VH-VL binders against Tubulin polymerization-promoting protein homolog (tppp-1). Designs and how they scored, part 4

Target 1, 180 residues: Tubulin polymerization-promoting protein homolog (tppp-1), of Caenorhabditis elegans (p91127)
Amino acid sequence: MAAAAGFNWDDADVKKRWDAFTKFGAATATEMTGKNFDKWLKDAGVLDNKAITGTMTGIAFSKVTGPKKKATFDETKKVLAFVAEDRARQSKKPIQDELDAITEKLAKLEAPSVGGAAKANAAGVYSRLTDHTKYTGAHKERFDAEGKGKGKSGRADTTENTGYVGAYKNKDSYDKTHGK

## First folded at step 17 (VH-VL)

Design x1 (from u3 with light chain S95G)
Fold by OpenDDE, look of step 22:
Order: sequence, then C-alpha cells, then structure tokens
Structure x1 (fold): chain C 180 residues (1-180), chain A 122 residues (1-122), chain B 109 residues (1-109)
Amino acid sequence: as target 1 above (180 residues)
Amino acid sequence: QITLKESGPTLVKPTQTLTLTCTFSGFSLSTEGVGVGWLRQPPGKALEWLALIYWDDDKRYSPSLKSRLTISKDTSKNQVVLKMTNIDPVDTATYYCAHRLTDSYGYYFDYWGQGTLVTVSS
Amino acid sequence: QSALTQPASVSGSPGQSITISCTGTSSDVGGYNYVSWYQQHPGKAPKLMIFEVSNRPSGISNRFSGSKSGNTASLTISGLQAEDEADYYCSSYTGRSLVFGGGTKLTVL
C-alpha cells in the first residue's frame, strides 16, 4: 500500500489558522464551508486558477464533505490531499511534493485578507515598499543613502508659503520655460 | 538529444561556498513536468541525492543538507546552479547534474552529465 | 537517512540470470512504488535501468527486470553478458527525499 502523503506542518498551529478562516463571515462556525476553503487557498496563493482551479478544489471538497458541505479540520486535511493528488496527475510530481507545496503556502498565511487584494505577492509588495532605493518624491528625502530614516530632519516640511506644493521642485521655472 | 554538463571549481577550500553550474540542451525548464537534479558520489562510495528544481521553480533538497544548499535556475540560459556552503573535506565527490524522467511521479534521472570531481582541501 | 541495503557483490557466468536485492523500510521501498535501479561502469555516470519498480526506460534491454515484495526490491538480469559487469545502485523515494543503496558490484565470470 502506498504510504499516504503526510503533512509537513504542526496541526495545532495550523488549526488556529484554520479556525480563523472557518469563522470568516461566520463567527460561530465550527466547520469550514467550501467558500471559506477556497478563500483560504486563494489567499495563500494555492488556488491560482491555473495550476489549481476552483473546479479542482470544489470536486475535492465535495468528495469529502458530501451533502453536509462543511468540513472539520481533519476533513479539510483530506480535501487538501485530494487537491494535491489531482494536481499531481497533471504535474507528474509526487503527491507529497504537491502537498508540501500547498501546505507550505498555507502555513505562511496567518489570517484571512479583508480586502480583495490576494496577499499572494505580499512578500514581493512589502519588499518593494520597504526597498528605500525605490522610494520616489518626498519619501526619498526621508531616508539617507543607506536607507536609514532621517527622523525629524527629514520630515521638516519647510513650507515656504510660496503657494507651491512642497514637493514642487520647479519653483521659478515658469519664466524660464515661457520666454520672458 | 538531451545533454548536460557540469562546470565549476575542481578545488575548493574548507568553509568556502561551492558553486556548480549545470548547462543543458535538448529540453527546457519551461516545460511542465521537467526537473533538473544534483547528485554526488564520493570516490568509491554510493550515490547521494542533493537537490531538485522543477520548471515552476519548486525546489527540493536533501533533508540532511538542506541548510547548506541552494538550487536555482536560469531558464533562458538553460542553466541550473547549485550552491553549497561551509564546504568540508567530506564533501569531496563527483558532482552530477541530471534530467528528471518526465511523465513519472518519482525522482528518476534518465540523462546525466559526465560529472565533475570536486576536491576539498586546505 | 538510512541507506538501502544491497549485497556488496554478486557474480554470474555468461548466459545465467542473477538477482540483486535492495532492502529498505516501510518508509521507502515498502511505502512507495518509486524504486529505481542504476547501472554504473567505472569512470562513467550512472545509467537509469529501471524506474517505478519494474518499468524500463526506452533503449534498455529487456534482460533487465525489476520487482518488489514488501520492503525488498529486486533487479534481475537475465542472459548475463560481459558488458553487464558494473556497479548497480537501487534508489527509493521516501516522501521527502531520495535514498540510495550502497551499491552492488556485479562480476561476470
């Protein structure tokens, strides 16, 4: 008998996260709906509508939950295993590799996203946002060449009441460009 | 025809980082299911799997060596790079890169480079 | 990771059949059907001979066959030829790794 694929996470830790998604939009829920399952996978970047689709996840979910249409934590694990199996048929990876890829993504996600923006590339977005070399305008002036914040001295809006917005660097350039 | 070739230093000092490059032809790492692995063989000893990288940039490492290994790919150049940190004389071996057998569910390697002997010595 | 167990050496005469065993555990050979066999001549890279316990890659002679029972996989070489003299390694997927046997030296007498 082929060894069943194992989970590479701590059940207690993941259960907490699972609970958060289970209760998303339903504070008293003790079992996860198919919708919340898909949200969990989508938020984690597992469900990408390319490699893993909503159809795949839906089929797997239904296979485990049947007419109940809700999953316990243990049932959710079974659903994930079926998703991994289905993906493996296409990718030709071992089922365990597919499951590990799924579980690694899920383990990185702590809570449901409230806004429509798939946190999938949050690391990339955060890295972009924290990369001081990419700062433009007033933000660039707040940091030294080493990316260290200049504190109060970098925030001193010397608002010269010249009527120009503080970030406007083309003060007095109007006459030069318009030929007086 | 599928071919692979290993390149890199043949002599490395202890504690340094070993960087090996696999250049291949006859297949693409953009193709679904494709993978390239690294294996090594100390002189007169058995084979050891080190790492595997898939077309989708999924990376797999030997559990015992995971902390020391980094595998990466450049699909446009048909190259896979393996880095191993904190090298020790025990890491002296012939290093192979190999093509993973496609349309299979396991770690099977059907095409191999000729291997490059890396000697670790002070 | 525990290496798979192979006999250190086997020998046979031309035309005979020999079998090389590979013994693992329920976590590798016994747990998965991901056993493979490699042939290696001196100074050469390994050559895949068997994958998934009993499948032959294209171009591999039908003299090579693989099987598995419990935690033990076997490579059988029928009609032994001089060119078959080499080292043979078994391998198995473990769920998160690939493990190899210690190798078997086959001598053709």
Scores: ipSAE 0.889, ipTM 0.956, lowest interface PAE 0.5, mean pLDDT 90
Fold by OpenDDE, look of step 17:
Structure x1 (fold): chain C 180 residues (1-180), chain A 122 residues (1-122), chain B 109 residues (1-109)
Amino acid sequence: as target 1 above (180 residues)
Amino acid sequence: QITLKESGPTLVKPTQTLTLTCTFSGFSLSTEGVGVGWLRQPPGKALEWLALIYWDDDKRYSPSLKSRLTISKDTSKNQVVLKMTNIDPVDTATYYCAHRLTDSYGYYFDYWGQGTLVTVSS
Amino acid sequence: QSALTQPASVSGSPGQSITISCTGTSSDVGGYNYVSWYQQHPGKAPKLMIFEVSNRPSGISNRFSGSKSGNTASLTISGLQAEDEADYYCSSYTGRSLVFGGGTKLTVL
């Protein structure tokens, strides 16, 4: 009988965070999905793919939720208890210590991280996007060597009816090579 | 062979901060499952657990003394340090550092230092 | 945190068996199998004798045994020897802390 680890789970702060992650991507959700559970643990640094893995959390989640695949607040507590138990088998810590560590991390997290990989790289992406030297293809043709837009001349598929595709470098070379 | 040794002041004045250092050999705090604890024993009285630090820097404190205690480790030096603030004569005790029994889920201490007597007096 | 309750003293003659009791609550001794026993000679550090209610560390004599029933743990020392004269402390994990008994002085007569 897994001794009911006295979760400081009843802390109002934990519930608030649980709600936030439960509603992540689903504003009307009242139960937490496995995906959101893993996100919460990952964001909190609990799920680190070393000590606590996605496999561990998945198994624990499934044990509690079964075919429903969603967890209430109380069920989430049970899931965490299983995660802690599983971790304890390796760490040889008391289950309560593992639970406390997990709960502490979860409680410190204020909100779900919105995939901020975009923000940190936004500057880099923006710099890449504005670096005309890195322009390739049709985009390269729209800008001069100084990165200034060529305006209409860069957009106009001037089909020069010359019979040669615009990028053909050997224009008018036929007569030189085959000329009488 | 596992050995532990406590060091620090043997005389402390009230309201000061007590800093004790445990230096150990025969094991590493980089090893999973390893923990080092501090315990104390007032003269002629019972043992009291103070704190525990794990290899992963997880720290546990006695609930009654938590606000006064800070435990830390230096793995490279094989040292654990305990700080206790706002010392009082009631804190007069022999202080022990001890190795936590490995491969067990509890707080068992299988190797102990010899202890250091800390007297708190004005 | 309430200390575990031990008898202040016990005595026995060489060769006899004695038992030291340790009484706690459902939150410690009765709640977990995290009971341990320590032997302490005068002026020495405690020595772990029993862990997890009934397990002996390596090097501990088989004369020492532990058991638990309800909220009471027991240390039994069989074939009592003069060297067994010491203080004995029980301890128990509470889920948040480690608590100790008040200690029992064992006298070998």
Scores: ipSAE 0.863, ipTM 0.948, lowest interface PAE 0.5, mean pLDDT 89
Fold by ESMFold2, look of step 22:
Structure x1 (fold): chain C 180 residues (1-180), chain A 122 residues (1-122), chain B 109 residues (1-109)
Amino acid sequence: as target 1 above (180 residues)
Amino acid sequence: QITLKESGPTLVKPTQTLTLTCTFSGFSLSTEGVGVGWLRQPPGKALEWLALIYWDDDKRYSPSLKSRLTISKDTSKNQVVLKMTNIDPVDTATYYCAHRLTDSYGYYFDYWGQGTLVTVSS
Amino acid sequence: QSALTQPASVSGSPGQSITISCTGTSSDVGGYNYVSWYQQHPGKAPKLMIFEVSNRPSGISNRFSGSKSGNTASLTISGLQAEDEADYYCSSYTGRSLVFGGGTKLTVL
């Protein structure tokens, strides 16, 4: 049985930032493009073309979106989980540690950069979210109440998709047929 | 030979901040996969994991203690530092720093310092 | 209270085999293959004996073996020797933490 990864952030607060990146260069967009996904990760310092590369993010994005080539917020979370899994194979850290490293950086970011760096965080929701990420209390929003991610066990649909890949050492593939 | 040694005060007062330094040799914190953890063992009790810092400065903390802990590293000095705020008599324990087993998932510690006993007065 | 349950003590005679159990939950021992075992002699730091359920670090005798079934991991020591007398702790990754058992005192009779 695969252990599931959980997101260590406030979905509502992060979705505001996701919306800002989704609409970067396209004010009417409702789903995130691969270009804006990579901008989000680059502005946050996640996509550094050393540990996490545009090839890794592109493969993960395509795996989730297929021919649609755009991602909902929930689909974007799946893309992040795949990026974390791919990085973990190289770093030999637990997948959850890699996902938490990514989500911590994304949660600090306020808005898309104009000159390649995000604007300074204003006194707003993300300043509060950054503070909560440092404390144990912010971790109470785990996907599963028992500390193991069993996916959709009794929860409402489409809000969190954290159980795609477990922490198995026996994996060497990005392609999982066990999506639920 | 990988060696680690803990240093810091052996007697502290409640409410103070405890600062412990791990000085090591035989490995570098710039090497991919490398990590150093802190653990403690109250007298006559089980081990408790406190924190872990990776070569890439990624930091993980015990959830129950996260608000009181800060881990940092100085790669050029071969040192890792743990700070624990608002110390209390329950924090009396032998504190260990330990090298994380390389090329493994999970948290496994293959080389340990000798430990340092920290006593918190009443 | 320790997160993982171990017997307080076990005993065996030289040459025998003994097994120490470590029972957790589906959130740790049952959910991850990140179980380890440590040996600790009095006054000494712990020594890693087993990692990833069943792997031995270099230099650890093949008399030590590990396994798990469901939520219970086991350390087996075959060909028991006097120097095996020590405390033994299991540990498991939990997704964001590492938890330990309360320890088992092994006495060699």
Scores: ipSAE 0.698, ipTM 0.870, lowest interface PAE 1.1, mean pLDDT 82
Fold by ESMFold2, fold request of step 23:
Structure x1 (fold): chain C 180 residues (1-180), chain A 122 residues (1-122), chain B 109 residues (1-109)
Amino acid sequence: as target 1 above (180 residues)
Amino acid sequence: QITLKESGPTLVKPTQTLTLTCTFSGFSLSTEGVGVGWLRQPPGKALEWLALIYWDDDKRYSPSLKSRLTISKDTSKNQVVLKMTNIDPVDTATYYCAHRLTDSYGYYFDYWGQGTLVTVSS
Amino acid sequence: QSALTQPASVSGSPGQSITISCTGTSSDVGGYNYVSWYQQHPGKAPKLMIFEVSNRPSGISNRFSGSKSGNTASLTISGLQAEDEADYYCSSYTGRSLVFGGGTKLTVL
């Protein structure tokens, strides 16, 4: 099971990203193909064909999925654990360190790249996601971003697909309307 | 031969940021499998692991201290730097940098610097 | 973060064998074969004596041996010598951290 691999991420957040890659090129897909798994790892900078190769990911994917050749989210976690194990044999790091290195990169990537567009968006957006250690482990703390503010690009924080300007909406705990 | 040496302030005040530099020779932090760690030992107390940086810039931190720690490397200078924010008198300790034993899966430190005592004044 | 339990002190006469215990949990000593032992003389940096439960780094005397059973690791020093008088620390990987025992002061009588 995926929990036995000691994943250090929030399943709900990551499952949203996993679903976006699952549906890449197949809007009705509910299980991830090996091709889209490799795209996820490549877009995140995990699959670089040096340290972690398409051969390694293909072997791990096939080992978990067998003839089905598609993976549920929980099965995808098992594939990641096998990739980490295979990489650890070469790097001689603990398997958990290799898995955490992989999951940290995957957790920062918001959506599939299309001609490099997603990389640009991920670089601009992921600076707000610095607190990504919350599934398991001792890193139970909240902070926002790096030490230096930007102040020149973008005027306000963004929220999920909501309209413009300067608005951020998170449940009704924060009242942004005036004049009550 | 592998050698490591810690440098930085020996006396700091509470709330300051402690910056320690490990300068090493006899190995390169660009070599696959290599890592450098930081540890500390309060006077009369046990060792405590703080952080580890690998050749591929993968960084691991003690979970209880992660919010206060930053480890970085400069491979061209043969240096590893540790920063610790919000220093408190309980952080008074001898600080060590150490080479991670290669070709093993654990966190084992086979070569150590001489250590540097950092005293936090109250 | 799990504490590893060691006796505070142990003593032996020259030529004897002594054993230092290190008790952890299934999440560290019992869960991984990533146990190590360090010797520390006063005013000196720690020295790695044993890694991966029972392996000696090059240059470490065969008088030092390590083992584990369940959640307890052991360091055995045979043919005790005056220079063995030091503090000894065990350590274990925990999956995301490294934890140490409180240390054992070995006195050579």
Scores: ipSAE 0.739, ipTM 0.887, lowest interface PAE 0.9, mean pLDDT 82

Design x1 (from u3 with light chain S95G)
Fold by ESMFold2, look of step 17:
Structure x1 (fold): chain C 180 residues (1-180), chain A 122 residues (1-122), chain B 109 residues (1-109)
Amino acid sequence: as target 1 above (180 residues)
Amino acid sequence: QITLKESGPTLVKPTQTLTLTCTFSGFSLSTEGVGVGWLRQPPGKALEWLALIYWDDDKRYSPSLKSRLTISKDTSKNQVVLKMTNIDPVDTATYYCAHRLTDSYGYYFDYWGQGTLVTVSS
Amino acid sequence: QSALTQPASVSGSPGQSITISCTGTSSDVGGYNYVSWYQQHPGKAPKLMIFEVSNRPSGISNRFSGSKSGNTASLTISGLQAEDEADYYCSSYTGRSLVFGGGTKLTVL
């Protein structure tokens, strides 16, 4: 499998941002809607309707959530990986480079933008989160995606995290037993 | 024909900032998939990747050197610039810029400049 | 201090085939199909010979072939010629970086 994409951010820190977007317009929500997912990506400048479109995000969201139509934090990470894979097919960048570009933008926002207020407060918000935005969490997430419990010679049998990034293995990858 | 050429100082003193310019022809940094990378090779040693800039201004850096590196592009001049801060004698190497192979997902460099030797005095 | 392990040297006679190995880990050679091989003659820039494990750029002789098994990639050169004498470097994407082998000096006897 393409043990390529891991999340190069601090999960605990980013989960606070995810929670803020999850609760946008629904203070008691515990799982993210597709609407709020798109809001997060739009506010971060990821969803620009040119390189990454609402169609791409909607398809990725539906693939992960199915009939539930809401995503946990871990499911939201899977959605982001699918968006990165879809973008990489056009850009011809490694999937990890596309995922890193997305996650770097998402990690900078603490809360949803509202008319005027969140935009004006960007510097202060990011200052509060600077101590938690270190790429140290990225290395931890990289290890979980690449090789938790996976031996060099036994890479096929150890972890499912690498499988999510390898959902698109037709052009730039090999599968576990049958190459392309 | 794709060509690249490195330019910059050949002798620098420790602690200075090294600025290297890659001037290229035969391709555009506005074309989707295009990228230019920087690599170096200390005398008698292996190659080391430093940085890559894509057409969409996405930038990737060697993790061990990221705090010292800045890559940028000037599309009107067909140039990519690498800056490396706090130069040290261990940074003595031949520096290359290279075109990224565009029809593949990896970091593959199909056209290279001739290289420029940068010597860091003690 | 190479991330990928290559033999320091290999040799062969004209017309023979030789193979250069490149051993990494499940985090690079084993985990990705993003392996490449470069040829470098003395005083010259590297030349890309193989990308994506086994693909040749346009203009590269089919005497050069690449493969991978597990964490080890291989470059095979058939029909050795005098001009093949050079240093050869393997390289692999790691998800965060690009790493190179220490190089293999090929001598054509």
Scores: ipSAE 0.691, ipTM 0.868, lowest interface PAE 1.1, mean pLDDT 82
Fold by OpenDDE, fold request of step 23:
Structure x1 (fold): chain C 180 residues (1-180), chain A 122 residues (1-122), chain B 109 residues (1-109)
Amino acid sequence: as target 1 above (180 residues)
Amino acid sequence: QITLKESGPTLVKPTQTLTLTCTFSGFSLSTEGVGVGWLRQPPGKALEWLALIYWDDDKRYSPSLKSRLTISKDTSKNQVVLKMTNIDPVDTATYYCAHRLTDSYGYYFDYWGQGTLVTVSS
Amino acid sequence: QSALTQPASVSGSPGQSITISCTGTSSDVGGYNYVSWYQQHPGKAPKLMIFEVSNRPSGISNRFSGSKSGNTASLTISGLQAEDEADYYCSSYTGRSLVFGGGTKLTVL
């Protein structure tokens, strides 16, 4: 019998976190919905719609929860195991490694993100935010070539209040067309 | 043809950090399923697995050495780096980097570097 | 992590068949089908001979075969040749690590 993949985390600690996600939008919930499960995985950067998709997670969730469509903590663990197995078929990693990768990400997430900014990408976002070479638009103008803030000079939207919207091609053509 | 080559210091003092670089060709760490591992073998002793890094930057470490090991990759350079802190004479060994067998679920290493002997001595 | 147990040495004459055992536990050899065997000649890097208990990589002679029963894996070398003289290591995935045996020195008499 192939040894079942094990969880390399503290159940008690993760349960607390799980509970927070379980209660997201449902303060009295004791079982996790599929939606909150996906949110949890998404926030943790596990569900990325590339390697692990909502379809994969949905299938796994349904396999465990059936018509109930809610999962206890233990059931959630089973779902995670199925997700890992499914991913492993593609990645050709050991199932345990896939599970570990998932659980490690989940263990790092303390609470649900409020609003679209998944903290998991915070490192990526932070790296993007701190990499001045990747700054686009107005942000690019705020920093010098060395990534140092230009201060007030970089914030000055020199919007020349010329009253003309930047795309207006006929700037100063009024006098030519109405020849005075 | 897949090739790997280890590089780094051959003599290290105790308590220092050992940094080894694996340079490889014939495959890419951008390819799904690809992994590169580090193993070592003390003179006249058995093999020991140290670490593995996957294409997706997933890192695996020997539990006994995890606290001392850091594995990283530079895909653009086809390099994998292993750092081992707090080096001790017991860490004297030939260090190998190796390609993980693809299309398999296990930790199998089908291509190896020639190895580099690292001696730890005061 | 407990090392897998191998005999320190085995010997055989050319043309004979020899078997090297690798004994682990239910957490490694017995728990997974991720047993591999490596051949190592003096001063050389190990060479993968068997993976997944019984599979041979491309280019490996069919004289090498692997099997497993319970917590014991076995490497069999048939038609022993002088070039087979080497150290042989078994390995097994444990779910958390990769463990190796102590190695077996094969002498061809």
Scores: ipSAE 0.895, ipTM 0.959, lowest interface PAE 0.4, mean pLDDT 90
Fold by ESMFold2, fold request of step 23:
Structure x1 (fold): chain C 180 residues (1-180), chain A 122 residues (1-122), chain B 109 residues (1-109)
Amino acid sequence: as target 1 above (180 residues)
Amino acid sequence: QITLKESGPTLVKPTQTLTLTCTFSGFSLSTEGVGVGWLRQPPGKALEWLALIYWDDDKRYSPSLKSRLTISKDTSKNQVVLKMTNIDPVDTATYYCAHRLTDSYGYYFDYWGQGTLVTVSS
Amino acid sequence: QSALTQPASVSGSPGQSITISCTGTSSDVGGYNYVSWYQQHPGKAPKLMIFEVSNRPSGISNRFSGSKSGNTASLTISGLQAEDEADYYCSSYTGRSLVFGGGTKLTVL
């Protein structure tokens, strides 16, 4: 039952939210950038630069994506597991409790915020700057500016098969033995 | 140093909502790493974990009872409250609140209240 | 009845050593090192004796030791004393819950 205890959400439902953030500022994007990952976590109240910081998310993102600097949905789940593990070293909660706290917040958020009026617009549609958007430029300009190497997420970490499910079964490097 | 005490009704009727209050001293529920849990023990039977609330208001519930439980805290009053809906005779037990052992990853409870017996009758 | 299996009772004479077993599954005792043991005297709240398989809280006698092999955790009490007569419960984290054994009544003869 370890695999069943990993992510406690509906993948299909959450993937719609993930798609909306993936395409924020880049309507043709199919994989999530580190910048949009951080936006998702920030909009959901996960990335608050107190408990979970941009340094933590950047390290986790680079660990999974390496030189590609973009994540599929499944890779994004691995990034979330690394963030939860890193947070657990501070909070001393079980890693699963930290992951569940993160996923609960992410699952509640419907779409990216765009200024103070984002909640008043239909989700998804306006994030692609369609029909009724006030921005007349193409998403490609936003993608280029976002896609150029970010310092906080620019470390060249090797992608590995280590995942949250594996860490839970092993309890090796990411348990009580992680002081700092 | 650390003390906890449970309070609430000792006799309840089926279908009612049970509300229990844990009042504690010797620690603050605003301190990082701190948590307070609720457990119960039916007469002559094993312990059962019910819920846990952390300092950051993160809440965890026993999966088998989640639909009936609500845990909350009032940090300024040093209180944690557990509500359990739709009470049934099988819920007759001694109810404990307990401090979660800090600086460890598991659910370990190092300080306990004396417990309060809740009897469910007709 | 209980998620973890313990013997219903164990007995020993003063000065002897005894061991109480706690058998779970790969999803709890076997899957996590978040195993604990509680002592409970009649009419009293439980007392944490062992956490994280083998660690003793401050003030707990070194006569109490814990271990784990596979899906089975063990509490060993050496040098039995009359005050050790109590119920003993094991507990294990399961990933989203905490489960307990049915308890073992230790009688000191």
Scores: ipSAE 0.738, ipTM 0.885, lowest interface PAE 0.9, mean pLDDT 82
Fold by OpenDDE, fold request of step 23:
Structure x1 (fold): chain C 180 residues (1-180), chain A 122 residues (1-122), chain B 109 residues (1-109)
Amino acid sequence: as target 1 above (180 residues)
Amino acid sequence: QITLKESGPTLVKPTQTLTLTCTFSGFSLSTEGVGVGWLRQPPGKALEWLALIYWDDDKRYSPSLKSRLTISKDTSKNQVVLKMTNIDPVDTATYYCAHRLTDSYGYYFDYWGQGTLVTVSS
Amino acid sequence: QSALTQPASVSGSPGQSITISCTGTSSDVGGYNYVSWYQQHPGKAPKLMIFEVSNRPSGISNRFSGSKSGNTASLTISGLQAEDEADYYCSSYTGRSLVFGGGTKLTVL
């Protein structure tokens, strides 16, 4: 029997997040439903319907919860462990690696997504938003090479009604590039 | 028959980036469960695991060296590349690439290259 | 990561049985069943002798056996032969990582 994989997260911290998902659609819920479990994993990018499927998670959930069909936090951990085990059987990676991959994703998710837009890790979005080197389009024009805002000069939407977005540098280049 | 061979510079200057290539045959990194690892051994010292790359491009690094290591694969060429930045004389070692034991759950290496001695010297 | 602890050297006479210990922690040897042993002759690459504590790869002599108790893994070589003279390294998975022992030099007397 492979030694039980351990959780490399802070239970208290994750419990808070777990609570948020547990109460999703059920404000008074103290135990997590299978549906909310899947939502949690889906929102976290764990359930991707490729490596980890709803079938896998459903089976794991049922194994732990039985007829109750609800899981406490501790039971949820057991479910996650089973999911990791199942994944490991397929990938032939250590169970701990699979569990870590799952738990790392879950630990990054603070709250349930509303309306299907998985809130991309705010940190990643912030880093992308603050990395001026990754600015594209109109945003790129608003900042100098050092990432400093150009102020009003960078915002001057000279809306020439030419049908091209003001920052479009390839205006009228189509004919030049296509030999007309 | 599974074979692996390490290639790269045998002499590197401090602060430079070491790039090693593992060329292998007898298996494919397109096969599920397959992994290739890098290990090293300083002269007269113990083995050290450096990195592991899987068929699905999942990567593992030694925690102590993670910031300096990049492992990559070219499945079409049957090659795995290891890059180590900011190299130091302490990194002088025989470097091995190895095939991860398939159908197991651990980090076991059942086939090894002959190793290449990399000396770091000014 | 702290290396696993092995005796620096062990010796035995031909035909004897010797044991090499590998002591880790609850985060590696004691935490997982992913202990392996490698044999290394001078100037050669390591050879996998044992994996998953006690399994032998194909082609490995049944004279080599592995076990584990608590945080200590053991390699036993029975019927010691001259060719067994080599360095032996234990290794253990340690959570998305691998750690090795310091190695044991086996001398056949």
Scores: ipSAE 0.873, ipTM 0.954, lowest interface PAE 0.5, mean pLDDT 90

